# Designs tried in a protein design chat: VHH binders against RNA 2',3'-cyclic phosphodiesterase. Part 27

Target 1, 188 residues: RNA 2',3'-cyclic phosphodiesterase, of Aquifex aeolicus (o66967)
Amino acid sequence: MKVVRAFVGFFTSKSINEVAERIKKEVDLKIMGKWVEPQNVHMTLQFLGDITEAQAIEVIKNLQEISKKNIPFRIKYKGLGVFPDVKRPRVLWIGVSEGANKLTNLAKEVARLNAKKGIIPKNSKNFVPHVTICRIKSYDRKTLNELLRKYRTVEFGEDEVNKIALISSTLTSVGPIYTVVEEFYLGG
Short names: E, the ipSAE of ESMFold2; O, the ipSAE of OpenDDE; V2, 0.75 times the mean of E and O plus 0.25 times the DockQ between their complexes.

## First folded at step 20 (VHH; framework vhh_nb_b201)

Design cc3 (from bb4 with S52T; at its last look DockQ between E and O 0.50; V2 from the best seeds 0.00; counts 0 for: pae E 5.7 > 2)
Fold by OpenDDE, look of step 20:
Structure cc3 (fold): chain B 188 residues (1-188), chain A 122 residues (1-122)
Amino acid sequence: as target 1 above (188 residues)
Amino acid sequence: QVQLQESGGGLVQAGGSLRLSCAASGFTFSTYAMAWYRQAPGKEREFVALITSGDRTYYADSVKGRFTISRDNAKNTVYLQMNSLKPEDTAVYYCAREYLDWSGPDYYFDYWGQGTQVTVSS
């Protein structure tokens, strides 16, 4: 049967891309990894993995319902973090301060409605508002620690969360191609 | 404890075939994508093939049509059938498990095995 790799989320503004580029230049080659392409920078509300077309339809219906019941809100980006931890960093991300609770509630609502349809998230982790900017392959420990300390309380600007989408991922030799399957504006 | 153990490597003549196996333990195997990577002397580790939890497969262009990745969830094992081997395929082959978090839909792998040596003579 035909399946698609997908997630629920939204693409971030160009402002956050500029921050990511600045950080990339700052660390230079001391943090090696796959940096997220500017066009692919996004917020993930729920990672679904491989889903069927039928499941995708159900997700779309759920997103439509959620979009009608929620209004746009602002979020502030602040600080850098890593997953899973600083001793074994695999992912470098930009954090969210203001609006984090609203993102969390939105993610929970997505998860709740999808679960009613038997659609379960791919991972078992609790939602953490973040924007991934690099998948780390190797790093200088000192550089990473200094980076995280330096930007701990630094604000990186704001975004308005005004839409949510089901987004598919297609892997190619040069990286992933993201395609919006269906998108809904908050507030209807 | 997550464990990956590769086997099946060896010396083979150009044009020959090998079948690599990776035995996995310590996690729910069927829910993870698995991948093969390889690293030749003096070169960076490179992607070879992956298979999703839904049995979708992806290959590097250099091995497409020659290599086949597959999995047996009942045995917690992922395989790499390598046909029409070339000297350029000489490398240590590593098995890897998908890293799952909130980072998104991209395939990112961790928990590397010790690797198995594949040598293709001309």
Scores: ipSAE 0.441, ipTM 0.726, lowest interface PAE 1.3, mean pLDDT 92
Fold by ESMFold2, look of step 20:
Structure cc3 (fold): chain B 188 residues (1-188), chain A 122 residues (1-122)
Amino acid sequence: as target 1 above (188 residues)
Amino acid sequence: QVQLQESGGGLVQAGGSLRLSCAASGFTFSTYAMAWYRQAPGKEREFVALITSGDRTYYADSVKGRFTISRDNAKNTVYLQMNSLKPEDTAVYYCAREYLDWSGPDYYFDYWGQGTQVTVSS
């Protein structure tokens, strides 16, 4: 009964991967927590939690089907937000402007096909396209509010979404290691 | 109020064993992953072991084969059985509750115990 912690998604381009470090330096310890390292910056379409090898095979089959039905599209990264809300911010993230609906539809299709195989998402919330840059442990409220207002309309970059992957996460004493288990290029 | 209370630490000779317990209250224990971390003097808090809500277990390489994490959902308790203890296992051991809804593929822990001291003498 071997299992792996996994998600469906893709890694972001280098132009946006450094944003977490830049924002971390700007806030100068007034927002503390786990800031995402550049190599780990990613878009999650569905967090699966722990899945078995048999479940991973089914997810891979579903991703292959989905990749054939979708063509590459552009997304633009814009603005900062928090989850669950500004009163209790726990996750600081970069939002998506252009392409948000296409990401949402892609995430819904992934969830739909996986649910037919009994694979239910662990996050169990309505999908909001986002890229996590910090998992907040503590923060100065004035600093966070000013940060969110300052960056409300700032564009951080763009990506072409041309592939989707099953990505595994292995916890180590240094932090998570992400490994692409299988990836599929969108129809072309 | 969410509370995590560690117990079972103490002084033990190298090669000996200890069993740590973490009593949880204030939440539906069975639905959460639970973890043990440790912090030696002058070092960052480091991962030791994790058990999911489905009883799957994960271990740091430094403790694999010597430590066993387990849970008892009826007692709302997580255990860490530590065997073949070494002086380098000396640390404050913390119990933590994983928060999955916003953690995504990375682990995030939203509640921590106060810790229990484990000291391994030569």
Scores: ipSAE 0.017, ipTM 0.389, lowest interface PAE 5.7, mean pLDDT 85
ESMFold2 (binder alone), look of step 20: mean pLDDT 88; pTM 0.890

Design cc4 (from bb4 with S103T; at its last look DockQ between E and O 0.75; V2 from the best seeds 0.00; counts 0 for: pae E 5.0 > 2)
Fold by OpenDDE, look of step 20:
Structure cc4 (fold): chain B 188 residues (1-188), chain A 122 residues (1-122)
Amino acid sequence: as target 1 above (188 residues)
Amino acid sequence: QVQLQESGGGLVQAGGSLRLSCAASGFTFSTYAMAWYRQAPGKEREFVALISSGDRTYYADSVKGRFTISRDNAKNTVYLQMNSLKPEDTAVYYCAREYLDWTGPDYYFDYWGQGTQVTVSS
């Protein structure tokens, strides 16, 4: 059967890409990893993994419904964080302050409707609004700690969340290629 | 405790075949994508092949048509069938487990085996 690896989310604006690039330059080689390419920077509302074409259709229907019932809203980026924790950092991300609750509610609604169709996410953790900018392979502990402290309360600008999409991923030797399967503007 | 153990490596002549195995334990194997990487002396570790939890496969261009990745969830094992081997395939081959987080389909791996040496003579 034909399946597609996919997630629900949206691509962020260029403003956040600039922040990511600045951070990359600042840490230089003291934090080694796979930095997310500018065109791939995104917010994930739900990671679906491998889904069938039939499931994809159901997700699309759900997103359409959600988009009609929700209006665009603004979010503020603030602070840096890591997953799973500072002792074992694997992912470096930019956080969200204002609008975080609206993102969370949106993610919950996506999850709820998909679950009704038997579509369950691969991740069992609760939704955390964040934008991943680097997958860490190695790091200088001092550098990372200083980085996180330095930017703890720093705001990185704003985005308008005005659309949601089903996005597929194709893995290549140099990284993933994301393709928008279908997207919907909030507000219909 | 997550464990990955590679086996099946060895010395083989060019044009020959090898089948690598990676035995996994300490986690729900069937829910994770698994990958093979390799590292030749003086070179960076490079992607070889990946198999998703849904049995979708991806290959590096350098091994496409020659290597086949597969998995047996009942045995918690991922395999790499290597055919038409070339001297440039000489490397330590590593098995890796996908790191699952909210980032989605951007594959990243958090656990690695100790590796198995593959040497292809000309």
Scores: ipSAE 0.227, ipTM 0.595, lowest interface PAE 2.5, mean pLDDT 90
Fold by ESMFold2, look of step 20:
Structure cc4 (fold): chain B 188 residues (1-188), chain A 122 residues (1-122)
Amino acid sequence: as target 1 above (188 residues)
Amino acid sequence: QVQLQESGGGLVQAGGSLRLSCAASGFTFSTYAMAWYRQAPGKEREFVALISSGDRTYYADSVKGRFTISRDNAKNTVYLQMNSLKPEDTAVYYCAREYLDWTGPDYYFDYWGQGTQVTVSS
């Protein structure tokens, strides 16, 4: 039985795909880590971890049903933040202002249907809409604090959320390769 | 308290073998991916091998075919079998645990052991 590392989500549009490269250049090596390549920038609605092919089939069925019951909506990307917090920053991300509640409701629906099939996230953290741009290994405190302050109210762009997908991740020597397993357009 | 303890390092002649162990405590070991990284003097830590919670394995190109990662969930231990060792494998080897909180689809490791020295002589 095959195991696939996967998530439910979508890739972002060009509006924010290059933000990671821009911020990486701006901080000039004072924040180091794994910066996300433009083609890999994405929104995760639910991280599934390792799932079997049988579980993937069930997720796909659930996404098809969810897509029929939801219509496209706009989101706006705003601000930078870190997880878990500014004293222990490990993930640098772009936030969502407009549409954050709709993303949260969509993620809850995905999680609810998958839970009925025994597919449950391994952690207890509530969903927070975000787009990861760097997984931080080391940082200069002053640089990070100024970066977060500078970008707190900056709007990076927007997307129309019009599809959801099951996306698999394969680790290679040069980083992850993301493959769309199946995607479904939201109904209007 | 997450704790990772490496062992099994030492001095070995080129072409030889070593088996590293990493004993884990303070978490539900079987649900986490585990990895080995290494750091040579004056260099950044680099990825060596990973084993997922589902026993899928991944290797850096430089060690493929020579190193094997494995895990024993009953003993909360991850292993690295290192064969056909080369001087370039000389490094401190670190065991790492996957960070699941807010990590998403890419692997991220934020809990590390103190390391074990591997030295490969000509």
Scores: ipSAE 0.117, ipTM 0.536, lowest interface PAE 5.0, mean pLDDT 87
ESMFold2 (binder alone), look of step 20: mean pLDDT 89; pTM 0.894

Design cc5 (from bb4 with R56K; at its last look DockQ between E and O 0.09; V2 from the best seeds 0.00; counts 0 for: pae E 2.2 > 2, placed apart)
Fold by OpenDDE, look of step 20:
Structure cc5 (fold): chain B 188 residues (1-188), chain A 122 residues (1-122)
Amino acid sequence: as target 1 above (188 residues)
Amino acid sequence: QVQLQESGGGLVQAGGSLRLSCAASGFTFSTYAMAWYRQAPGKEREFVALISSGDKTYYADSVKGRFTISRDNAKNTVYLQMNSLKPEDTAVYYCAREYLDWSGPDYYFDYWGQGTQVTVSS
């Protein structure tokens, strides 16, 4: 059976790329890792993993329904965070302040409708609105802690969420290739 | 089929050295970053070292200066030279192949070996 690795989300504006680059320059070699490529910067609402074509069709239907019932909204990027935690950080991300609740609700709705169709993600973690900017390979603990503290309340600008999409991932040794399978503008 | 097989583990006295090997097959080895992890009894699996496809190396703070990760692409093998071993280094050591997906879960290694036991006695 043919399957596709996919997630529900949207690509962020170019402004967030500048923030990522600034952070990269600031930490220099004290935080080493793979930084996200500009074209791959996105917000994940739900990671689906490997899904069948039939499941993909159902997801698309759900996204269409959701897009008709929701209108575009603005989000503010604020703060830096890590996954899974500061003691063993593997992912560095930019957080969301304003609009986080709307993102969360949107993610929940996606999850709910997908679940109704028997599409359950393997990851059971609660949705955390974030934009991943670095996959950490090594780090200076002091630098990381200072970084997180420094930017805890710093705003990095705004973005408009005006569409959602099913996006497929083709994994390669140098990074993923994302392809929009189907996208829908909020508001119909 | 991707396969990773660790070897070189054993019992060693504190201050001693071991060299672990991980033989890889079933993929284009030279294009992938490889990593070593370890898991001690009752503890979470932890990152030890990583070597990129371009031979850039990264280490956990706990092993910096003592451990060296390297690779031989001609042999499809990644190594972990462990010097100045300590009892706290006792663990099962795992070899892993890196993958990258910004949308996926927080774990970035898709294949693991069965592991090799390293025991450091005081």
Scores: ipSAE 0.398, ipTM 0.754, lowest interface PAE 1.2, mean pLDDT 91
Fold by ESMFold2, look of step 20:
Structure cc5 (fold): chain B 188 residues (1-188), chain A 122 residues (1-122)
Amino acid sequence: as target 1 above (188 residues)
Amino acid sequence: QVQLQESGGGLVQAGGSLRLSCAASGFTFSTYAMAWYRQAPGKEREFVALISSGDKTYYADSVKGRFTISRDNAKNTVYLQMNSLKPEDTAVYYCAREYLDWSGPDYYFDYWGQGTQVTVSS
C-alpha cells in the first residue's frame, strides 16, 4: 500500500518565515537543533501522518467544502513559546494573538470533516495555533529563558489566512521536500 | 512511561551480519515512526534508518542496500538487519520513537533507548 506523509495547512509570509534564521543567529549555538528553513515555515491545521491516495482524495474534497464556507481573516504573530513546557522544551514556536480563535475553529472544522471519513490526527494534543521555528536538540537554560522573556511582547508580523492546502512531505537525503497537493482559497 | 530496549548487539567479523531488536512499551506502538541511530566514539549521533507508521522506509546513504529496517506491530518491536558489516559500522546503536505532539510533518525523535554496542572486527 502506497502512503504519503501529509498535513493540512498553509505557508507563512516572508516577513515571519525568516524569523527562525534571525533567532538562530541571536542564540549563537546555545539553542541547537533543526531550525526550520524559510521556505518550510508553515501553519499546520491538522497533521495527518501517513495517508493513502484514497484518503488524500477525501481530504481534498473536504478542503474544497471548507473553503466555500469560510472567509479570509487576519492573524497577528506575537511572541515565542515552547512545547511542551519550559522544563522540557522540544519545539520553539511563534505564537498567534489576533485571529487565534479563528484558526482554532478552522482546524476543528478540518478535523471534524476528516474524522467523518476515518482520517484521524496523529498528535494527542488539542490544536494550539503556532509556527514552529526550531525542533530543539539541546539548549542552555539561561539563554532560552531570556529569549522567551525578550520576545514575549514582540510582534513579528501579520498574515491574511486566505487559503488552505493539503501538503505532502517527502524525506530526502538533503531534508524534507514539501509539495502542495491541492489548495483552495477561502470564500469559494 | 515510554520504554525502549535494544538488544542483539555484540562482536561480529567484517562481512558478517547482525540483527538488532528494539522492544517498545508504554505507548501505542503502531501509530509511531521508529528509527535507528548510531554513535561511534568521538562522533555525533547519526541517523541510520527509519520506518514510518505506514511501513515506508528511509536509510542513510552509508547503509543503503546493506541494512533493512522492519517492524512487527503485534510484538511492539522494530528490527535492524545489518548485512555486509564494515569496521566503520562500529558504534552504539540507539532505537528512537517519533515525537508526535506539536512536531508537525517533519520526523523528530525525542525518546531513546539505552543503546546496544556493535563492534565489527577486521
Scores: ipSAE 0.577, ipTM 0.808, lowest interface PAE 1.8, mean pLDDT 90
ESMFold2 (binder alone), look of step 20: mean pLDDT 88; pTM 0.885
ESMFold2, look of step 21: ipSAE 0.490; ipTM 0.772
ESMFold2 (binder alone), look of step 21: mean pLDDT 88; pTM 0.883
OpenDDE, look of step 21: ipSAE 0.383; ipTM 0.775

Design cc6 (from u01 with A33T L50T Y58W; at its last look DockQ between E and O 0.15; V2 from the best seeds 0.00; counts 0 for: pae E 6.3 > 2, placed apart)
Fold by ESMFold2, look of step 20:
Structure cc6 (fold): chain B 188 residues (1-188), chain A 122 residues (1-122)
Amino acid sequence: as target 1 above (188 residues)
Amino acid sequence: QVQLQESGGGLVQAGGSLRLSCAASGFTFSTYTMAWYRQAPGKEREFVATISSGDSTWYADSVKGRFTISRDNAKNTVYLQMNSLKPEDTAVYYCAREYLDWSGPDYYFDYWGQGTQVTVSS
């Protein structure tokens, strides 16, 4: 059966799209992996994994409903973190300070409506708003620890969250290609 | 349906070796990162080793140098070669599939096997 790998989320604005490139240059190969290109920098609200075309249609209907019930809001990007933890750093990410609770509530609403249609979330049980900047393959432990401490309180920029989308991904030899399947602006 | 089935566990004397296997089905195995975790009675599950779709590997400090994770994409199988086994390695070993684009620290893998018991006698 035909499936697509998809998530619900949105792409970020220019305010932080270049942060991955800046940090990559700063660490000078001491943290290596797939650094996220500016056009691919995004916020994930719900990772869906592999879904059918029929499931995608139901997700789209749910996003339309959610978009009419929510108004745009501001978020501020602050700090760096890793998943799952500093002993096993697989993902380097930018955190959210202002607006984190609104993002969390939006993600919960998306998950709730999709669950009513039998679309089981593939996310962690505990949603943490974040923007991935590097999928780490190797790193120098001292460099990573110093980086995390240096940026703990640094603010990188802000965005207005004004739309949500169903986004599909195709993994190629040179990395993922993201396609907006459907998007909806908040506020109707 | 995604399925992960571990095998190769058993009883072994300290200093011995075992090789665990994890047979995977129901997904495009070659594109996923796979991992081994373990859980001793009364303890929380702990990370053992990870292998990416690009063959990069990561190990817990407690097993580094003794354990080797590998994969065979033609057979949809992940292996854990465990050498120089210690009684502290006694646990149920679980195979897991990475949940790409992790959304938090509490759940890192979306599918788990049923586990295979490894017992290392002193």
Scores: ipSAE 0.023, ipTM 0.383, lowest interface PAE 6.3, mean pLDDT 85
Fold by OpenDDE, look of step 20:
Structure cc6 (fold): chain B 188 residues (1-188), chain A 122 residues (1-122)
Amino acid sequence: as target 1 above (188 residues)
Amino acid sequence: QVQLQESGGGLVQAGGSLRLSCAASGFTFSTYTMAWYRQAPGKEREFVATISSGDSTWYADSVKGRFTISRDNAKNTVYLQMNSLKPEDTAVYYCAREYLDWSGPDYYFDYWGQGTQVTVSS
């Protein structure tokens, strides 16, 4: 059976890419890892993993429904965080302050409708609005802690969430290649 | 065909050392992040260590300071030097190749070896 690796989300504006680059330069070699490519910076509303073509069609239908019932909204990027925690950080991300609730609701709605169609990702975690910018491989603990403290309340600008999409992933040794399968504008 | 094969496991006394090897083939080894995992009887498989293509390393807290992951790209091999071994280190140790997806969970591993048994006696 043919499957496609996919997630629901949207690509962020270029402004957030500049933030990621700034952070990378600031930490220099004290935080080593894979940094997100500019073209791959995105917000994930729901990671789906491998889904069938039939499932993809259902997801698309759900996204269409959701897009008709929701209007565009603004989000503010604020702070840096890590997953899973500061003691064993593996992912560095940019957080969301304003608009986080709307993102969360949107993510929940996506998950809910997909679940109704029996589409339930294996790794179901509570949605945390974030933009991943680095997969950490090694780090200086002091540097990381200082970084997180420094930027805890720093705002990194705004973005408008005006569309959602089903996006497929082609994984390679140097990173993923994302392709928009279908996208829908909110409010339209 | 991608293949990973572990070796170097065995029986060792507590406080002893072992060096595991993982021979890789069927892909451009130098461009991939490699990892070691282990699974003890009745427990879930757990992360041990990773090494990036740029030789950046990360360790589980339980093995930090005792284990060292390294790689030889010329030999397409990743190593796990295990020192100061403890009975709780007893497990089947697996080598894995990493792939990256920004949208998904923390890390992905698409290929695994068959594993090598490490037994640490008290």
Scores: ipSAE 0.390, ipTM 0.803, lowest interface PAE 1.0, mean pLDDT 90
ESMFold2 (binder alone), look of step 20: mean pLDDT 84; pTM 0.851

## First folded at step 21 (VHH; framework vhh_nb_b201)

Design dd1 (from cc5 with D101E; at its last fold request DockQ between E and O 0.82; V2 from the best seeds 0.00; counts 0 for: pae E 2.4 > 2)
Fold by OpenDDE, fold request of step 22:
Structure dd1 (fold): chain B 188 residues (1-188), chain A 122 residues (1-122)
Amino acid sequence: as target 1 above (188 residues)
Amino acid sequence: QVQLQESGGGLVQAGGSLRLSCAASGFTFSTYAMAWYRQAPGKEREFVALISSGDKTYYADSVKGRFTISRDNAKNTVYLQMNSLKPEDTAVYYCAREYLEWSGPDYYFDYWGQGTQVTVSS
């Protein structure tokens, strides 16, 4: 049975890549981890895990439907955060302020339609708009806390959300390769 | 509570074989990717192999063709069959569980067992 590791989402603008790079330089070696490659920086609406080709087809159909019913919107990036918490940080991310509700609604719609086809999220956590920039391996607590405080209210720019896609992930020796399986522009 | 317990390590001659096991409990095993890592003396912990929830496997280049990762969901166990062992394979081998909370497409592991020592003599 052939499966593909996949998620629903969209790639962010290059400006976000620059922010991530800036943060990386700022923290230097005090926060160690796997930083997301510039070409892989994205917003995840739903992580699907391993899905079959048949499931992928269903997801694509759902995305097509969603894209026809939704119009493009803008989001603003603001603040840094971690999952699950500062005591045991695993993921460093850029937050979303304006447009967060629209992203959430979009994610919920994706989840709803996929659920009708028996496709459920990989985890049970509610959607939180965020752009992952680093998978943390080790960190200096003071540095992390200062970082989060420093950027709590800092805006990092904005993006237009104008398309959604099913994206596959293939792990290689040099890192993951993301491939757009199918994408749809919002508004048709 | 999530628990991972490795076993099967030991001393083996170069060219020999070992089969490691990792018994898991405290979570729905079948829904998680599992991985093996190893740490040699004076070196950083390094990735060895992983198996996804859909039984897709990935290997470090250094062990490709020699090691095989597998899982038995009925037994909540992940295995690492190690063949053609080399002295450079000497390390403490750790079992790890996938991090799924707010996870994305990239594999990340954060629960670890206590490890099992593998020593390969020349």
Scores: ipSAE 0.667, ipTM 0.842, lowest interface PAE 0.8, mean pLDDT 94
Fold by ESMFold2, look of step 21:
Structure dd1 (fold): chain B 188 residues (1-188), chain A 122 residues (1-122)
Amino acid sequence: as target 1 above (188 residues)
Amino acid sequence: QVQLQESGGGLVQAGGSLRLSCAASGFTFSTYAMAWYRQAPGKEREFVALISSGDKTYYADSVKGRFTISRDNAKNTVYLQMNSLKPEDTAVYYCAREYLEWSGPDYYFDYWGQGTQVTVSS
């Protein structure tokens, strides 16, 4: 049985795609890990893990339905944070201020329709709107704390959320390759 | 309470074979991707092989065609069959488990075993 690693989401605009490279240079090797390349910077609405072709078809049908019932909206990117928390930082991310509630509602609808088809998210955590810029392997605690304080109120840019997609990931020796399986524009 | 226990390492001559095992406990094994990494003295730990929860496999270029990763979900065990071993394969081999809670489209591993030594003599 064939499976693909997939998520529902969208790629971010140029306004924030280069933030990971800028911050990587600023911390000068004191935060090490997998820093996200500009072309891979994205918003995840639901991470699906490995899904079958049959499951992918059902997700696509659900996204089409959701796209008809939602209109485009603006989001603003603000601040840096970590998951799960500052005592155990694993993921460094850019947050969302304006539009966070609309993203959360959209993610809930995606999860609700997929759950009706037996497609359950692999993790149990509630949705938090964010854009990952680094998966941390090692870090200097002082450097990380200073970084989080420095950027707490910094605005990085904005996007119009006007489409949602099923995106698959293939791992290669040089990192993931993301492929849009199917995308739908929000219906206005 | 996640525990990963590697076994099967040892001394082997070049061209030989070894099979590493990693017994896992303290989590629902079948839902996690598992990986093997290795670390030679003075070097960074490097990726060797990965098997997803859906049995998709990925390999570092240096081991493709020689190593095979597999899993037995009934025994909560991941394996690394290593054939045509070279002195350059000498390292401590570590079993790793995916950090599923905040995993994204790219894999991220955050639980590690104690490692098992593989030494390949010429």
Scores: ipSAE 0.506, ipTM 0.776, lowest interface PAE 2.2, mean pLDDT 90
ESMFold2 (binder alone), look of step 21: mean pLDDT 88; pTM 0.885
OpenDDE, look of step 21: ipSAE 0.181; ipTM 0.585
ESMFold2, fold request of step 22: ipSAE 0.267, 0.238, 0.469; ipTM 0.594, 0.598, 0.758
ESMFold2 (binder alone), fold request of step 22: mean pLDDT 86, 88, 88; pTM 0.878, 0.885, 0.884
OpenDDE, fold request of step 22: ipSAE 0.201, 0.590; ipTM 0.598, 0.817

